# Ledger of designs, part 18: VH-VL binders against Exosome complex component rrp40 (rrp40)

Target 1, 240 residues: Exosome complex component rrp40 (rrp40), of Schizosaccharomyces pombe (o13903)
Amino acid sequence: MAEVEEKGLLSYYFPGERIPDSIISQDGSIRLGPGLVFQKKDREEEIVVSKAGRLHQTGKNAMLIDSRTKRYIPATNDQVIGQIISRFAEGYRVDIGSAHIAQLNALAFENVTRKSRPNLNVGSLVYARVSLADRDMEPELECFDATTGKAAGYGELKNGYMITGLSLSHCRKLILPKNTLLQTLGSYIPFEIAVGMNGRVWVNSENLSTTVLICTAIRNCEFMSDEEQIKYCKDLIKKL
Short names: E, the ipSAE of ESMFold2; O, the ipSAE of OpenDDE; V2, 0.75 times the mean of E and O plus 0.25 times the DockQ between their complexes.

## First folded at step 5 (VH-VL; framework fv_solitomab_arm2)

Design e5 (from b44 with heavy chain D99K L104F G105S S106G; at its last look DockQ between E and O 0.04; V2 from the best seeds 0.00; counts 0 for: pae E 19.7 > 2, placed apart)
Fold by ESMFold2, look of step 5:
Structure e5 (fold): chain C 240 residues (1-240), chain A 122 residues (1-122), chain B 106 residues (1-106)
Amino acid sequence: as target 1 above (240 residues)
Amino acid sequence: DVQLVQSGAEVKKPGASVKVSCKASGYTFTSYYMHWVRQAPGQGLEWIGYINPSGGSTNYADSVKGRFTITTDKSTSTAYMELSSLRSEDTATYYCARKTYYGFSGRYFDYWGQGTTVTVSS
Amino acid sequence: DIVLTQSPATLSLSPGERATLSCRASQSVSYMNWYQQKPGKAPKRWIYDASNRATGVPARFSGSGSGTDYSLTINSLEAEDAATYYCQQYSSYPYTFGGGTKVEIK
């Protein structure tokens, strides 16, 4: 299974990953579409992924990342991961991958007062619950449990790494108590995780390489049996 | 500039232990696995193990398992190998080598230390 | 363990000649790397994933092969190419190297 993870065309890539030289044109000239950028590091020029998705060759010397992100349709009480795109006095505008930008009130946090508000920056990630979903209204978010008022794991997601484009059925499996994949990984590596029903998953661990490894495992295990997931995790951890 | 600088040559008697250092610079030490490869005089290269500096996990070749230990010191960005119960066949140049995570799958050793010669003789 | 057998052990050729170095694996591998090593120096990345030249490797070097049979070709040998070349697989642990082919200039 570890050998099938060798990446090439049509493989899934995450932001920050470099594109293998083996799959670019020997002509030395390449046209980059969405999701790919040239990056110079210590006099080396590399092609780096800037958004998650599958690598497609779209012409003789043209490549892009094809994100399999379908528009998220908000549903009340869904947990979602959003990215702050703007701030204002009463709250935040949050991208959750839906047709409309969501709203997050500055007071929609546990034990927040007008004098003790969260200070979320543009670009920050937040784990929130959809409190209002209606086709004719912008979605509303809250970072507390509706019945208890407690944070319950909602709020700013600091550090870590987010992947996108997971199916709803996959996310539902990841939320299940004692999920085999997450329990197996957790027995070897401490990490934090947030699963959004908008196809977004955030992971934080001791370093980026390990975090990306966990995210890849999550992505690749959708259709595996419990036994296959355990073997895959063991091989993945031992490999690197 | 990525650089791996190893400690100097060692001469040891059979049954002794040797510890070789590999100081890394020019990159985030904990983001890359460190491997060790040895080369006996006039012979080819033999992979003998690795460490993930982030979590400390290791993997060793069967030829040295039980006698070989790889450790790190994150504060000095240094990897160490220690080989105990030395035998004459352990006489070799020992290299540390950084393995890339490019493409999430390790592909090659992109930077190598200059090598440390360990001679096991009486 | 996957055993890599390189041949010939030594290849002595004149400048301008074509050199072909062989590497055979004991079982099919997904990809193969090559390293160049000059006397007294550490190995250097040379060819990765069977056919990709590392940065700074002259265009006269090419790699090819798949499955169990791989080769490294130097199209027009130059004096600076004198070195030992090692193939290496990382399809599975333990990672293994071939025995090397020493290229000498007459």
Scores: ipSAE 0.000, ipTM 0.386, lowest interface PAE 19.7, mean pLDDT 81
Fold by OpenDDE, look of step 5:
Structure e5 (fold): chain C 240 residues (1-240), chain A 122 residues (1-122), chain B 106 residues (1-106)
Amino acid sequence: as target 1 above (240 residues)
Amino acid sequence: DVQLVQSGAEVKKPGASVKVSCKASGYTFTSYYMHWVRQAPGQGLEWIGYINPSGGSTNYADSVKGRFTITTDKSTSTAYMELSSLRSEDTATYYCARKTYYGFSGRYFDYWGQGTTVTVSS
Amino acid sequence: DIVLTQSPATLSLSPGERATLSCRASQSVSYMNWYQQKPGKAPKRWIYDASNRATGVPARFSGSGSGTDYSLTINSLEAEDAATYYCQQYSSYPYTFGGGTKVEIK
């Protein structure tokens, strides 16, 4: 009998599932955010999931279900992380988490000629900019800055780890110049990061364990205050 | 039906250690906090600590902190409390109690073990 | 720590009389509970969140209060009500109990 691993924080829940009391703070009153409701069963109250998604703790006594049901809708000039899914003569088909597969021209790189075009493999990750977004067309990607024509960080993402399923709002926060989480982490550990507006983040560091740790922090800190993020990071780093 | 069954009475000397068990049944063991409460003979109830069976986090009253250790075995749905450096004042009946879910209304201990008497005597 | 003071320590009354038990907290609390305990038995949940009767608790029992002052009332005492009643707060750690009120039936 597959020990149904008890679902906890950050676990995915389906409607009708009960949140175990063990993952709820024992202190004070609990506030339920979106996707959670109180239900009475046999004169006992329990917290039940009303929307599918991942359980997040937003505070000491606050929880919500993050329903990531919304697919990324491409917008012009969005930076996105994509995965190469196929190659064709003129370029690549790229999954960017949208309804449509995007296209990346092999020449859509800085200083690329037909002879010097990047050779990306299926499964490769790319940091790219949405150059064309139309509801009725496949999105187009470019791996250079629209203004300068320079790579500006766009291109193949080698090594590292890609986080998927982040909220768009979280990604937007991560790209801010003064992001508390990233600054805090960066103060202790050197790492590279690419943030996509499509709910994907790529991280690379010296070793896999560190990379995973950073990724974990990024996932877990979405709903934390700045103070909580700092504390969390400090505690996490101590485990390294 | 939810049941909490505790181990039998213990008699120990000062300075000794004892481990009391509380076996849970009738519900998902890891889904509820397990608390421990003690009662000295003829006295009131004293909260002494809890454990989250999911992850093993614990909290203790100051009166027992450093001497008492609460643990769980998920495979057997059993909570344990080890009492070390026993003192005469630790003589009491010890109860395990399940803490209820959060709700619109309050939270309380909804199920209790039958109690385990620990006597510390020279 | 939140100290809960119960009064009186002992209450001796006749069947049919009204009993009022008091529980005072050293600071404002939420989620005040009452437990009934009979000799040699584990406590039983009785009143939760100040005024809610637990399952199986007779209607003659009622709880009230807010902030620092709480009470348990037995409207018409019955012989079976003889027990010690403890108040308990769940507002903050450490969780604490009152000293208890022993209800005796004459």
Scores: ipSAE 0.016, ipTM 0.538, lowest interface PAE 7.2, mean pLDDT 89
ESMFold2 (binder alone), look of step 5: mean pLDDT 91; pTM 0.930

## First folded at step 6 (VH-VL; framework fv_solitomab_arm2)

Design g1 (from s4 with light chain N52F; at its last look DockQ between E and O 0.02; V2 from the best seeds 0.00; counts 0 for: pae E 17.2 > 2, placed apart)
Fold by OpenDDE, look of step 6:
Structure g1 (fold): chain C 240 residues (1-240), chain A 120 residues (1-120), chain B 106 residues (1-106)
Amino acid sequence: as target 1 above (240 residues)
Amino acid sequence: DVQLVQSGAEVKKPGASVKVSCKASGYTFTSYYMHWVRQAPGQGLEWIGYINPSGGSTNYADSVKGRFTITTDKSTSTAYMELSSLRSEDTATYYCARKYYGSGRYFDYWGQGTTVTVSS
Amino acid sequence: DIVLTQSPATLSLSPGERATLSCRASQSVSYMNWYQQKPGKAPKRWIYDASFRATGVPARFSGSGSGTDYSLTINSLEAEDAATYYCQQYSSYPYTFGGGTKVEIK
């Protein structure tokens, strides 16, 4: 039975379309990114798409339309950041930016039983490992280390901000143990980071301003030398 | 602790108006939508509308549209529903309910209900 | 509007028996919730997002379903389970409830 995927997160939208209430935060502090606008019609407030693209949730209260069409090709053992797009009895369907929607079993977590499975909702972000990648099959994800069976940082990404559309090469650089940019930033601001090989990075810090600052730095420093990165970060932090 | 406390029971004649209140406490009032649900005697639950306390945006069920008005007072963290042009069919217990949007999307807290009786 | 049809309207069973309540939507929905209501009391959230028990809900309760078909099951009925159960969808405006299933314990 073709699960009629209700238009939601990661669905393609055209200008003028309304975002369904089901995927909108009930928080009055919803932040609309590019491609979304508030529209008032007959005393009703709704979120309407202004640009064609896919809807992304970048945080609990942040959404945007992404017009970028670059697709990630899943590879086994890649760490990826995915967004839950639907739930079914056995688990979750997860958008990881690939041609096919990935599957995440509800039991594919550390020390999880049927009774203690994570409560992930549509729009939730997960840091996961690609456990199966086949051109003819839907990718499969797991939220534990393949060797140790431990979570090892995999799991739901709560709060924070997700950067999308990063180059794969940039992501590869970010995961290196001695990354100048992240070390520099970390020396000034404590933050959490998850780097996906699918061009997505998740950042969380004490407040939204610092999180956005870090994300901005990550986006802008891709082609900078180490010295330039350090200088850039120092200058950026002074603006706080 | 989150609490929603509603005003007392009301008896009105057809055509009259009544204003029901729902005072919220224990949370940031403007961070959650407040919904209203009614239940006629011996009947099921009927969603009738909501308000976003942050911006004041509202939506109503067609059954009450044009007659019912939902408002809020941020200073007192209170939601109001004014029922105008009352009809016998409006006889019901009215509930305010907070909509949760974190790890789920559901009405997590309810007021105790306000009974409105419309009788000639 | 999304119409939620609950069946049966009334379910009368003995303690220890299994109860299955159905909620059918006129179209595919997301975020199906169940509420328990006892006479003279406000509804309480019971099952959320189709299959998750609210805090304090006994393990004998379970929810399942997707798309248009949802169910709430009580594996072994207890006297305290006597109530009316309502399904509710948060997929689109207007938000709607089912007609309710009244569970009576003989």
Scores: ipSAE 0.007, ipTM 0.512, lowest interface PAE 9.8, mean pLDDT 89
Fold by ESMFold2, look of step 6:
Structure g1 (fold): chain C 240 residues (1-240), chain A 120 residues (1-120), chain B 106 residues (1-106)
Amino acid sequence: as target 1 above (240 residues)
Amino acid sequence: DVQLVQSGAEVKKPGASVKVSCKASGYTFTSYYMHWVRQAPGQGLEWIGYINPSGGSTNYADSVKGRFTITTDKSTSTAYMELSSLRSEDTATYYCARKYYGSGRYFDYWGQGTTVTVSS
Amino acid sequence: DIVLTQSPATLSLSPGERATLSCRASQSVSYMNWYQQKPGKAPKRWIYDASFRATGVPARFSGSGSGTDYSLTINSLEAEDAATYYCQQYSSYPYTFGGGTKVEIK
């Protein structure tokens, strides 16, 4: 038999892929939402994907494909924003929006010992670097610079506000040292920012109203020229 | 390719000590915990301890605690186990196994095993 | 310590038959793995988190279960499947293994 890699819930699927038997309920009839169809293969009935997207289980016996979420494809040395899903004694499972859940070793922080390691709760946001990216393996993350071992801005992102769904090209522009939008906003408003190559951007400033204003500017500016961005920012700031 | 190569078989008397090596290659040694699992002849598997090669912290099963020591040599990417005050019930094949800390948290690579025989 | 009880101890079947291996935990566990071990060899990762096949594991293998009751099924047994299969919990230390189910081909 041909070898196939099996994925799980919340994984990204392409048309033609089979949903693993291991996640299909044995109890009662299965309801298939958009993106899934039944196919008979040899002696068995299988569920296959009919459109690209993330597999969601909406109830005990209900599944669908959510095509609204574009999967992040991990690349080594990418900076990403992750959300802690699970805690274990030796590490964390982290959602970064990729097909596989990422892994963060409890010791992958600056100056961490068993006694003094960070205490990241489920739901916490973390800024990390992809240390291992392979399409057949779970991505691995580190919260330190690979060369110096220093935190270098990685670690828990406290407070603030995160926006998602930004394109890769937009994030690449935002991470540039002299980004026009961020330089313009920064000349008027002190704020912190973390840009993830997984389409996530986190902002923190003195209050939520200002933070949301900055996030709105970031989201709206993708296709603006530098001149349009400067004018847009100045107009927003007048209304503060 | 990831590979774990263990030292050869040992025959010991009760009360003696044994030291078994496990040389790792094909990955960053300090990024993965190293575990030890033993299997008595004709019996099942028993987890007996681990070491974190980064920082050296260890955890030992109660069945061997006080007699069992796991160490590493980072310069040679080698883990060691030492079991002292050997008893006949310590006769087993000892495996080193790398622990995957992602989904499944399984032992993804195993050494070939080192048979330790304790007899008078 | 969490005790894992595997049954049957030995399962002798002909090629093409369906094999079902049982693993019962002494208390509810969240995480269960399976390993395959052939005589004279180290165990190999086989099924993780109850139901996911490790890379390279044939599709005829499937795992299921939750809580205290877990199983491994081989839909159409092949000669190469002759081995001992161990369940293993990693929900708490000490990690424990079942006693194994030896699968033999008649």
Scores: ipSAE 0.000, ipTM 0.415, lowest interface PAE 17.2, mean pLDDT 81
ESMFold2 (binder alone), look of step 6: mean pLDDT 91; pTM 0.914

Design g2 (from s4 with light chain S30D N52Y; at its last look DockQ between E and O 0.02; V2 from the best seeds 0.00; counts 0 for: pae E 13.1 > 2, placed apart)
Fold by OpenDDE, look of step 6:
Structure g2 (fold): chain C 240 residues (1-240), chain A 120 residues (1-120), chain B 106 residues (1-106)
Amino acid sequence: as target 1 above (240 residues)
Amino acid sequence: DVQLVQSGAEVKKPGASVKVSCKASGYTFTSYYMHWVRQAPGQGLEWIGYINPSGGSTNYADSVKGRFTITTDKSTSTAYMELSSLRSEDTATYYCARKYYGSGRYFDYWGQGTTVTVSS
Amino acid sequence: DIVLTQSPATLSLSPGERATLSCRASQSVDYMNWYQQKPGKAPKRWIYDASYRATGVPARFSGSGSGTDYSLTINSLEAEDAATYYCQQYSSYPYTFGGGTKVEIK
């Protein structure tokens, strides 16, 4: 019985291989990056590799198959999904998938005072707007609408799952008011979504399986026609 | 309001089995991991295991591995822990606890506890 | 396994005094929580992520620390603070608790 050497982090994976549970600490929200998909087998949930590459851990609950994705270049007023990587007195350092780590001031939230500032932890996800983008400077983020000063959906993303490594073009399509995929999914399943222009999408729904299913759909439908997307979603939902 | 309500106290003999329940309400049951923690009389807290109610994945402490089984019933939003091959050392109050995974990572809600006494 | 050592085991102080509870980890941890437990009751979340007070926790309580060394401080003890306090790490499985510090008010 060939002891299938449990592949660890940084190991090379092929499509169809299961990520061992020992590697995946599923304590709460999981962030599946490119090349990883959710699969239900025998009433158990498992993460399966969909693309060949090396497994990387980007956070405690974030993993991806490295396919040499292009780095996001910050642009002013882009909505982005970031991960808190450290805390400092004035705020947070945020990974937004760019060459430079972004900064988020602790006061850069709606109606926040020094006493009421959000307590974000390392590993927390935030939906934010790029307020400053300069090639020679660290990007700055804000969690409010630039015009109204209201949160407008910006802030901490809780209890959801994040997809990373999406193409920027796909993200741009997802934010359109009439997106066939999201409308179709929404007609069957209630869910929340945040789309970042940095190739990241966050989804939250009633339960883990549903959330991951939606994320899988989002990832897989990038090159599908509207008709194909509808059919795919319908078929996928039947598996729930 | 979030509530975790556990089953009543149990008295068992060594070698016997017992099943403790934890009924959850006030939140989406499948969205949070349910953990179990025990406390022997006059002793500290000991983590013993968890279950993901959505996928059914479990993890156990070595001290109870192979003897304890955690399960869930989604339809009733109830978590169960079956304790088999009971030993005197298993005498404890058992707590179910929900794990929060938002801005923090902690046990935010606890059951009232179930006392299991193992005596000859 | 990450071992959490709490000290002292018991702390007996008078009202108004300052209490400092220590929790030392056998290795560096990312997340440290504190729970308060009163006799016959379930533990309650008290301090999370080393330094943040849970809702309803009085300002006299504070948490600090990083790496392997953590502390919970009660600036001015009140009678209601009599309880056992447990630290808990959330860095790796198995999750572990400290042995607890029992705070007694004279």
Scores: ipSAE 0.006, ipTM 0.514, lowest interface PAE 10.2, mean pLDDT 88
Fold by ESMFold2, look of step 6:
Structure g2 (fold): chain C 240 residues (1-240), chain A 120 residues (1-120), chain B 106 residues (1-106)
Amino acid sequence: as target 1 above (240 residues)
Amino acid sequence: DVQLVQSGAEVKKPGASVKVSCKASGYTFTSYYMHWVRQAPGQGLEWIGYINPSGGSTNYADSVKGRFTITTDKSTSTAYMELSSLRSEDTATYYCARKYYGSGRYFDYWGQGTTVTVSS
Amino acid sequence: DIVLTQSPATLSLSPGERATLSCRASQSVDYMNWYQQKPGKAPKRWIYDASYRATGVPARFSGSGSGTDYSLTINSLEAEDAATYYCQQYSSYPYTFGGGTKVEIK
């Protein structure tokens, strides 16, 4: 009954794993859905998993990762945290956790021209606003405020640490002006934060240990009352 | 089906201007960038610019910058190019081409081309 | 600007022969496309991202390459393959095309 078998379709994959050539159809171009990216390594491009989940073939030469994490459904004017998966002359393809990979135009930044555009690398994190959301199309992103044209905190997120998989309800509470959890943590520890409606939160502080502590607090406090959050934060700080 | 239909051939004198239309059908006009590519007689292809119909942003090649303007009319799903201060080296067939936004990012549909002849 | 140099300029071969078209970039590029153009017609999407055939392209066409050196191969040339083939980079503006390789049937 015990079998050792090479991974294939419907196997579970983790980020960073390569899709075996034996699975890839040789009869035409291949279309990658969510959770899969092309990545250049040594002499050739390979297909690499970007999200944990099971590999599904959706049709001839089409495949994706079926994740147990809820997909983000883009809505116009949502703030999101994305990860650059590839770059092109006119812009970037950005993972935001939605069914479709998003597009970020190279000119969609404050004070950017054709020659002075930002140089975002694969793997970089960006804080952006959804400028186009349509169920049947790739979402579009912009790194400026639609009304003012100012960056307004959008753009590359350097350093820090990102957590994922937060509920929309939790994220909406985190972005409120007087959020009890963040206010309490901020009274003890200086940090920066960006909250994406796609269930992603980025934190940056003086060091990684403190940053991870803050991220853990954010994740663990979702269903706590204000009083419980204050108590939890105080107890957590004592360990520092 | 996706279709790009361009306006007819033009003969112009040096120093004049020309305006070429490209009417799109069969898809949501504002979801795809529209590019312009030209081809001088017996020569290869030269990219000269694009417009994002959604927001109106443009980008132009240095070879035509300052003389080249791309606009759109969203109500008629039509892109326009205008090239001013025409020179003999602007003699070419001008193509509009839709840019695919997904994998490959290639020009997936092209207009039939508009021949512009600049002669004195 | 990234210059794409295609060779040969003209390739005259008999039906059934193997055709190899070369495209060399003046600097490393991330991605290369190929277009087919017949006389009096607009170019058509042919090969994208170096090696993938666009819909409707016969299996006898294949593409390869990376960095600065790319090629398009027609394994068994047919009369309908007579055309000019252009490589095109989109890694940086301005987008540039190669000068083309004209494939003729003897």
Scores: ipSAE 0.000, ipTM 0.466, lowest interface PAE 13.1, mean pLDDT 82
ESMFold2 (binder alone), look of step 6: mean pLDDT 91; pTM 0.907

